VH-VL binders against Glycolipid transfer protein 1 (GLTP1). Designs and how they scored, part 30

Target 1, 202 residues: Glycolipid transfer protein 1 (GLTP1), of Arabidopsis thaliana (Mouse-ear cress) (o22797)
Amino acid sequence: MEGTVFTPCLEGMKHVKSDQGEMLTKPFLELCKTILPVIDKFGAAMTLVKSDIGGNITRLEKNYLSDPDKFKYLYTFVQVEIESKIAKGSSSCTNGLLWLTRAMDFLVELFRNLVAHQDWSMPQACADSYQKTLKKWHGWLASSTFSMALKLAPDRKKFMDVISGSGNIQADMERFCAEFGPFLHDNHKFLASVGMDDMKAS
Below, E stands for the ipSAE of ESMFold2; O stands for the ipSAE of OpenDDE; V2 stands for 0.75 times the mean of E and O plus 0.25 times the DockQ between their complexes.

## First folded at step 24 (VH-VL; framework fv_dusigitumab)

Design o6 (from i2 with heavy chain G104A; at its last fold request DockQ between E and O 0.76; V2 from the best seeds 0.00; counts 0 for: pae E 2.3 > 2)
Fold by OpenDDE, fold request of step 26:
Structure o6 (fold): chain C 202 residues (1-202), chain A 124 residues (1-124), chain B 111 residues (1-111)
Amino acid sequence: as target 1 above (202 residues)
Amino acid sequence: QVQLVQSGAEVKKPGASVKVSCKASGYTFTDYDINWVRQATGQGLEWMGWMNPNTGNTGYAQKFQGRVTMTRNTSISTAYMELSSLRSEDTAVYYCAREGYSFAQWSQYGMDVWGQGTTVTVSS
Amino acid sequence: QSVLTQPPSVSAAPGQKVTISCSGSSSNIGDNYVYWYQQLPGTAPKLLIYSNNQRPSGIPDRFSGSKSGTSATLGITGLQTGDEADYYCGTWDTRLSVGYVFGGGTKLTVL
């Protein structure tokens, strides 16, 4: 079977956790990078989402590279910053991970909507996904900006034609949602356990 | 008023080291990364590396790996960049610049405040 | 030579419009926010545009930024003599490692 735009992502999910079940920093960030080309297929509508995700990936990655051994595991960022009482800072990796996770929540929910609701338009699918995820953490300006961006959303059918390629895009989207979701759940679970999951914008 | 004030001009011999300081004021020093960028006469901007004042974490451009060290003293809101094994090609104006971050705004502030620059001359 | 590609120079008469292009790749402009910096002669760079198209306080609306794919554009309307400067695009690149990259710079001359 031929691959789709999700093939790199699906392959990347196999290596995100260690043998002991711990989230690995580098594989997780690399995995998140694989979704960026997929987001690009939405065109101008998702430019900000793509840049936001990219920015948070960059933040975490450059800190990872400062000491790869220390930050081998993803949650070490948060643990270290909590111990130092800097986790809530405007430049913290905790915030980076949180907002990366939230952005990915939106994407997973979006593709879940596209799979589950074949009759929904692209703007409808995006709006619903946003409502269920990012919106509650955003202010009025951010939400308004997103709403404006959605006006540039591609036609659903045309979009699906573009990303289908030679593979089974429906199956790959389902797999993406099913397999990526648990990673995000784990992130939220951990962040919640240390009181960081409900942080608002600063 | 938010500003970064750098140390004065330096003249060094080849093989020596130079340490440039960058003092921040008017804002919370630890809320922004510090980047270092240099510019040779008549040339473009060249990124050297970044440092987070909270953690002390750093990242350097490959070109300067092993030769550059970025540090900070949070008690006086000052960042430092030390470049060793100086060569004539290191003659340039060196800038520090803060890089701000924003969450939930579909934006990142970039290098929004720059120091006035420090001229480093390497000559025999 | 620079990771990001800019035209070396642009020129226009006062009151006219100019655009400066910045071409990159997926691992930089494609994936990250783009920034523009203005450098007047003999001065430190100044942030002109952040996050692709946002203006810092104090920057007039005749300056604009846009991003599409792996390219970015700086637009200047109502060109003034005081706009003569070098302009640099910049962004983070995560291709092999993580580093900030600048364009080669564009010299703007007001005729």
Scores: ipSAE 0.928, ipTM 0.962, lowest interface PAE 0.5, mean pLDDT 96
Fold by ESMFold2, fold request of step 26:
Structure o6 (fold): chain C 202 residues (1-202), chain A 124 residues (1-124), chain B 111 residues (1-111)
Amino acid sequence: as target 1 above (202 residues)
Amino acid sequence: QVQLVQSGAEVKKPGASVKVSCKASGYTFTDYDINWVRQATGQGLEWMGWMNPNTGNTGYAQKFQGRVTMTRNTSISTAYMELSSLRSEDTAVYYCAREGYSFAQWSQYGMDVWGQGTTVTVSS
Amino acid sequence: QSVLTQPPSVSAAPGQKVTISCSGSSSNIGDNYVYWYQQLPGTAPKLLIYSNNQRPSGIPDRFSGSKSGTSATLGITGLQTGDEADYYCGTWDTRLSVGYVFGGGTKLTVL
């Protein structure tokens, strides 16, 4: 493959903000879609993570397409739902953005671990990343589901070979974390400003 | 007890319109999207579109774009689907179904509650 | 012309196991949760499996779901004559826009 598995998402990051620094819905969702092939390289271990990320992208995208001009800016979903008092509803786009952002936190931390700890196994890198990001939001059932999936984690060296292609995988992972992380941080700052960032799973 | 109860059977002539109602009970109506699905005799399920009862926003399958309108009245917890310019091939059973997303991760409920169906017959 | 491909029919004896396949693509089964619906003769569809492999309350554990790549499978063990129905897979599809798609359906006969 030309470049690495990260090449499409690194290109997509250039487009997610307006000239005024506002997070744009369509470019952000397109960026998130380019991460699905990266998740796919983990195979069966990440099937539920991939499905959940994909499902939340789909939730946001179908609502975006219902009125693209209204929802040009990503955080408009949240503002509209707070105004109509349904941001905490089970079908809300606010809930979709929250869990999409949290799931992406896990991925960013995972790749940070792979960069920083070249001696860690894939299960170890995944488990540490999970503990730092998603575990605090999960109850017993969600945590048990993730722990069982880790039994299917790929061999780390084989995984690295698969994602490298013809590019510099170390540099691309570092760029991914450095560039995508701040977008997720911006999502969290906005959600916190409206009281939506500290919600737990039921 | 969660239920979706649909309006009764309709017989229409080609070119007319039909409006099917779907009354929700036993849950917070505005928390779940409503999907509309139809099934012609001896055929499979065909998705028509979705509607968000809170916002009124919709998304329609391309096949029905321009002929279908999905609406609601939140004060009586009722969703509506109207199909215009009816043809004989629109003869089918029309279902409403709610769709929800779990607040917990790993759990998206899908179309978990369906109406009983409304038979629409278009005959010349 | 279903986006999701299912066998038209399957049959097995009471007490046996049957599987029903659902084949799609990356833009549907690959990227999205898969759902299964049971439709008994003359009735509305009923959700049987959600989120790839989870059962709604009231669905017995002899019904199971799984997903691998762009394919999904419904498993039914301990077949009963009351299981005779049409079975549909369903999922969101994001290829051209965002829409929901059903498989063509599989008629299960218990002989």
Scores: ipSAE 0.588, ipTM 0.860, lowest interface PAE 2.3, mean pLDDT 89
ESMFold2, look of step 24: ipSAE 0.480; ipTM 0.820
ESMFold2 (binder alone), look of step 24: mean pLDDT 92; pTM 0.945
OpenDDE, look of step 24: ipSAE 0.913; ipTM 0.952
ESMFold2, fold request of step 26: ipSAE 0.005, 0.006; ipTM 0.494, 0.543
ESMFold2 (binder alone), fold request of step 26: mean pLDDT 92, 92, 92; pTM 0.944, 0.944, 0.944
OpenDDE, fold request of step 26: ipSAE 0.921, 0.928; ipTM 0.959, 0.962

## First folded at step 25 (VH-VL; framework fv_dusigitumab)

Design c21 (from o5 with light chain Y100W; at its last look DockQ between E and O 0.45; V2 from the best seeds 0.00; counts 0 for: pae E 4.7 > 2)
Fold by ESMFold2, look of step 25:
Structure c21 (fold): chain C 202 residues (1-202), chain A 124 residues (1-124), chain B 111 residues (1-111)
Amino acid sequence: as target 1 above (202 residues)
Amino acid sequence: QVQLVQSGAEVKKPGASVKVSCKASGYTFTDYDINWVRQATGQGLEWMGWMNPNTGNTGYAQKFQGRVTMTRNTSISTAYMELSSLRSEDTAVYYCAREGYSFGQWSQYGMDVWGQGTTVTVSS
Amino acid sequence: QSVLTQPPSVSAAPGQKVTISCSGSSSNIGDNYVYWYQQLPGTAPKLLIYSDNQRPSGIPDRFSGSKSGTSATLGITGLQTGDEADYYCGTWDTRLSVGWVFGGGTKLTVL
């Protein structure tokens, strides 16, 4: 592989914002799609996370395609749904954006753990990331399901070998966290400003 | 139990319209998209469109654009599909199907619950 | 004429294994998850596999799904006469259709 598993993600980040700094729906969703191959390298341990991310992307994309001009900017979904009093609905694009952002928080924190703690095992890095990001939003069943999935985590050395390709995996992983993290922070900041950053799973 | 129950069989003449209903029970109707899929005798599945019961938003397959309208009445948990300017080629079984997803619980089921089907026959 | 291509039929003896292929493009299978549906004679379709390789509750593990590039495969082991059905792959398409597309279907016969 030329570059690392992160190479497409890092290229996609260049296109996410308009010249005016607004988060663009289509480029943001395309960026999120480039993260799915990264998740694939974890194998069965991340099947549930991959499925959740994929479904959130699909929900937002379906609604984007219903009126691409109207939904050019990502946060328009939320603004329209708040005006129509449907943003808290379980099928809302607002919920879709929130949970997509939360799942990506988990991945960013996981890669931060791998960069910062070379002595941690993969299950340890995953568990710490989960505790810091997703656990507070999940009930007992979701938490138990995640704990069971950790049994399938790959060996860390073998994982690092697989994702490195011909590139500098340490540098790319650091760039991913440094560049993607702010986009996620912007999403949370906007959602919080309209009271939509605190929903739990149904 | 989670269930979709459709209206009964219809016989129509060419040029008429048909409106098929799909009543949901056992779950929160506004939480899941409703898809409409048809199947002519001896043929495969043909997707017609989706409708979000919460927003009323729709997406139609290009083949049906301009002829199909998908609506709902949330107070009675019922989705509707209306197909106009009927032709003999529209003779088929029409299904409604729920698109299942559970945010944050890692579940994305596709079309996980289907109605029993509504036979529409277009003949003169 | 289906956007997704499946073989028209497959067959094998009870207890044997079959695979059913589903070929698409980057705008559908390549970008999106694949779903498999089983349609027993005279019934509505039933979800068999979701998100490429996941089984709903009640679907035995002798049914499996996999995906490589723009192609997906349904595997069925330990064939039973009750498995005789039509099998459809489905996925989201971001270019040709504004929504879901299905394969043409594969008739499974258990001889």
Scores: ipSAE 0.068, ipTM 0.670, lowest interface PAE 4.7, mean pLDDT 88
Fold by OpenDDE, look of step 25:
Structure c21 (fold): chain C 202 residues (1-202), chain A 124 residues (1-124), chain B 111 residues (1-111)
Amino acid sequence: as target 1 above (202 residues)
Amino acid sequence: QVQLVQSGAEVKKPGASVKVSCKASGYTFTDYDINWVRQATGQGLEWMGWMNPNTGNTGYAQKFQGRVTMTRNTSISTAYMELSSLRSEDTAVYYCAREGYSFGQWSQYGMDVWGQGTTVTVSS
Amino acid sequence: QSVLTQPPSVSAAPGQKVTISCSGSSSNIGDNYVYWYQQLPGTAPKLLIYSDNQRPSGIPDRFSGSKSGTSATLGITGLQTGDEADYYCGTWDTRLSVGWVFGGGTKLTVL
């Protein structure tokens, strides 16, 4: 029992793609759910991020459950909505997938920063990650709200002590970044290929 | 003015079906999901399901699976909820409520507009 | 029987402060935004708080929401007679059957 908070996530990555290499809806969403307890360790600073991720997961999941056979593959949401000319709508699963992907980009980059830059403070790591990912898609209000939340970031050392447990947290963070990143890349590549990767917050 | 207007009261016999309508106005009908929530006299709120007007996708509470059908007519911005095999315990006020989505705003709006309710009475 | 747990009733005098608790689990309040609804006698529910602590337009600042862990709280200051109503917390549950879940409701009486 030498696992870390990332153990469920790392195990879930093995089942995200079909034998043909297609992104599967249910496994992907379940994988994303495994990150929520990890986000909790950040405390109040990441409450908004957690809720946003959770909301998008729920949005996609409820639509998946409406017809699991039809939406077996993740990108079917987007394809169907494009065909119906509703992909850019305010209630679209396309937007849900896009923003879920972007939020996960932020988290991957955050943990990448924590691994790569041992001298960075938690606020610094968070700010840098946000700058490289979500910020360019957010409006002023969303960005300001995030900046305020960062003031509540936990001390880096204390945070690492909490998540280390009995396992190798550094190794698990590295693996998380290395193995989750490609899934996000695939999402972005697909969304971009159909012109759905550049939508901004209203 | 944004509003949802529901159809009038219904009285049904056990075993019958009831179909309640919910007409939207003052906003783009297809931009919000429609939820259905009922409330028996003196009881709390009970969620029945949701419907997306754009796709027609639906999700029903397990309790109502097989008995409830949620549909829409986009041309007249109207949502419908049909409940079959009615029982006495189905006697309640039925509400429709819109629910929007928020992307990149650190917020979700919940059910922010409600219909006035439709009383459905099931009695022998 | 409700997935979320609320006290059945609370009461206070005009001008006083009251709080209404809402307890859930990780799969609902823990992972999702909490919403509060006010239902005046004989009327449809009205959205009072969204996204844990946000007030819709027209809702006075006497109403506030907060969340910690798997619990949420509605606060009402400067209690008025017109605040007498039923209050419901609600959120999404991310278990196998995804959907809205509500508390049992709290009846607020203004003494």
Scores: ipSAE 0.549, ipTM 0.840, lowest interface PAE 1.1, mean pLDDT 93
ESMFold2 (binder alone), look of step 25: mean pLDDT 90; pTM 0.934

Design c22 (from c21 with heavy chain G104A; at its last look DockQ between E and O 0.03; V2 from the best seeds 0.00; counts 0 for: pae E 10.2 > 2, placed apart)
Fold by OpenDDE, look of step 25:
Structure c22 (fold): chain C 202 residues (1-202), chain A 124 residues (1-124), chain B 111 residues (1-111)
Amino acid sequence: as target 1 above (202 residues)
Amino acid sequence: QVQLVQSGAEVKKPGASVKVSCKASGYTFTDYDINWVRQATGQGLEWMGWMNPNTGNTGYAQKFQGRVTMTRNTSISTAYMELSSLRSEDTAVYYCAREGYSFAQWSQYGMDVWGQGTTVTVSS
Amino acid sequence: QSVLTQPPSVSAAPGQKVTISCSGSSSNIGDNYVYWYQQLPGTAPKLLIYSDNQRPSGIPDRFSGSKSGTSATLGITGLQTGDEADYYCGTWDTRLSVGWVFGGGTKLTVL
C-alpha cells in the first residue's frame, strides 16, 4: 500500500475524540507524536520546533500518566488547574496545551502554505506560517532565534522529494491540514472560553 | 538566593524506610516541579521521579514504583521523598532538583537548581 | 545500563578543546531537549547546558551544546583544570514510562 510520512498521523486522527465528541488526552498526544518524524525531514531548521513540541507533549503526558482516569479528557487539565487557580503558572498543563496547540498551528499553516503556494520557497513558507501563528505570542528573542533557524531550511524541491515516498504527498498534506485543523480549533475555542487562549510568552 | 536545602544524612537498616526533605527558598515553590535523583558511590545519576508542588501530581520511575512516595508541604515550601523497604543497593546520595518550564522562547529550563544531597546508608 | 550512551572518559591538556558525545534514540534525544550537567568531585550536579544549546547564567561561553538527530554533543574549549569533572547528558524519554534518562557520565581529565 502506498504511504507517506503522514500516514501515521492520518490514521491517528480517527481516535482523537470520544463517541460524545470529547477530546481524549492519550489519543491526542499520540497523534501529536506522529508529527515529530515529519518535522525531522526539515532538518536542523526545525530542531527547535520539534523539541518544543516534544517537550510540551512530554509535559502533558507525564501528568496524564499520574492519573489516567482523571485526565482521560484533554480539557480536564485546564479545568482542574483553573479551579485551583494555577492555570497561568509557568509549569501548568494549561500552558503546555496552549503552546502545543500553537506550535501545531504553525505546522498546519506551514503545510497549508506548501500545498497552496507551489512557487514559494521553503523559507518563505515557514516565515509566512510563523507570522500567522507563533510570532505574535513570542518575544523578540524567540522570534530572532526562529529567523536564524530558517536560514537552515531545506530546499523545497529536495524536501518534497524526500517526503513524497511512494504515496501521494500532496493529497496527504491537504488531508492533514483539513483534518488536524479542526482539533486545534477546538482547543483554541475551549481555551478562549475559559480565558486561557491569550497568554503570551513570559 | 535560590536554593534547595536537604535534610541530613540517614543510616537505616534493611527493610526500614527513609524520608528525605528538601526545603526550597528564594523562589516560588509551586512554580517548579521537584525531581529526585540518586547516585551511588562511583556511579551515575539515576532518576527516581517527579512531583508537582501545585497539584501534588507525581510520576515515578518504574524501578521504584510501589516503594517511593513523593509529597510536599506548600506552607513551608518543602518536598519529601520517602523510600520504603530499603535495601543495601539503596545506599546512595539522594538529590532533589527543581525543574521549571519556560514559554518565553524555544527552551525549557530542566533541573537548574539542585540540593546539596542527602547520604542514605543502608546497612545491617 | 544507561539509556543514553556517553564515552566513559575523555582527556586533554589545558587550553585544548574536547567534545563529549551523547547518543540516544528518537523517543528521548530525538523528541526532547537535551541537558548537560557538570558534577565536580564531591559536589552536586550543576546545570551546564539546557535546551540543547543554551547556557545558564554564569556558565562561560567555552561550554557549548548541540544536537543532531538522536545525538547530542557537549563542547568545551580553552580547557581549564577546573573543568575536571563528570559530565552527564540528560533528557526526557517519551516511551510508555515517561521519565528523565541520563547518560552514564563522562569523566573529563585535564592532563
Scores: ipSAE 0.721, ipTM 0.893, lowest interface PAE 0.9, mean pLDDT 94
Fold by ESMFold2, look of step 25:
Structure c22 (fold): chain C 202 residues (1-202), chain A 124 residues (1-124), chain B 111 residues (1-111)
Amino acid sequence: as target 1 above (202 residues)
Amino acid sequence: QVQLVQSGAEVKKPGASVKVSCKASGYTFTDYDINWVRQATGQGLEWMGWMNPNTGNTGYAQKFQGRVTMTRNTSISTAYMELSSLRSEDTAVYYCAREGYSFAQWSQYGMDVWGQGTTVTVSS
Amino acid sequence: QSVLTQPPSVSAAPGQKVTISCSGSSSNIGDNYVYWYQQLPGTAPKLLIYSDNQRPSGIPDRFSGSKSGTSATLGITGLQTGDEADYYCGTWDTRLSVGWVFGGGTKLTVL
């Protein structure tokens, strides 16, 4: 493999914002798609995370394609749905953006754990990330299911070998966290400004 | 046809060890935890521990910590449970069980497939 | 010592109803899914109810599960002589045992 598993997403990050700093819908969704191959390397332990991310990408992309000029900017989905009083609906693009952002928070924190704690097993790194990001938004059923699934996490050394390819995995992972994290923070900041960052699963 | 097939009955003397095998078929062996549960005559089910066949990671019930070892050979889809320093109280039927779940439905099915059991008798 | 408490036995005639209770704590039944297993004489346990109240394929709707607080209940209606078995509740415990825990089992006798 040329570079690392992160090489495509690091290139994608360059295109996510307009010159004025506005989050662009299509480039942001394409960036999110580049992370799916990374999740695949976790195998069965991350099937739930992958399905959630993939589903929310599809929801947003489907609605983007219905009117690409109107939804050029990512946050337009939220603004339109708030005005129409449908933003809190379970099938809304607002809900899709919120949960997509939260799932990506989990992944960023997971990779931060792997960088910072080379002595942690994969289950430990995943559990700590889950605790810090997704757990507070999940009910006990979802939390219990995730906790049990973590026992199928791959061996850490094998995982790292697979995702390294010919590149510097440590440096790429650090860059991924440093560059993707701010985009997620921007999403949360916007959602919070309109009262949409506090919805829970159920 | 998802199946777990265990090794045959064992008779052991106190102080010996026993190693029970559990061969999986009909599913991807490395995708599911294997649990070991025992049942003494006239008693209930007692969980002994779990083992992840992909990584070899284990978690043992506190009662068995230090006496039990759970391993696998992924090339033949077989899990093993070894119990050492046997005593008469270890006389029981030992089961392996697959821990099932559905990621798509965010659900845990519990121990959805069980082996037929292996009787271990400790006497001299 | 059983972490989950079940009555040791229950009995009823064919066609009647029976319930089997399972009592635990916040670190097990309170926080985690409850499972029920049926063990016919001389056989391995069989999954009967998962995720508190869901039935696997092939389990008739005469079997039901419910949970309230730290207690769970297995309900069996329209009793048949073939229902005579031992019934176990099980769940994950995050604090007391850190692992799977089972009730002591309930022997169902169908008269």
Scores: ipSAE 0.006, ipTM 0.478, lowest interface PAE 10.2, mean pLDDT 86
ESMFold2 (binder alone), look of step 25: mean pLDDT 90; pTM 0.931

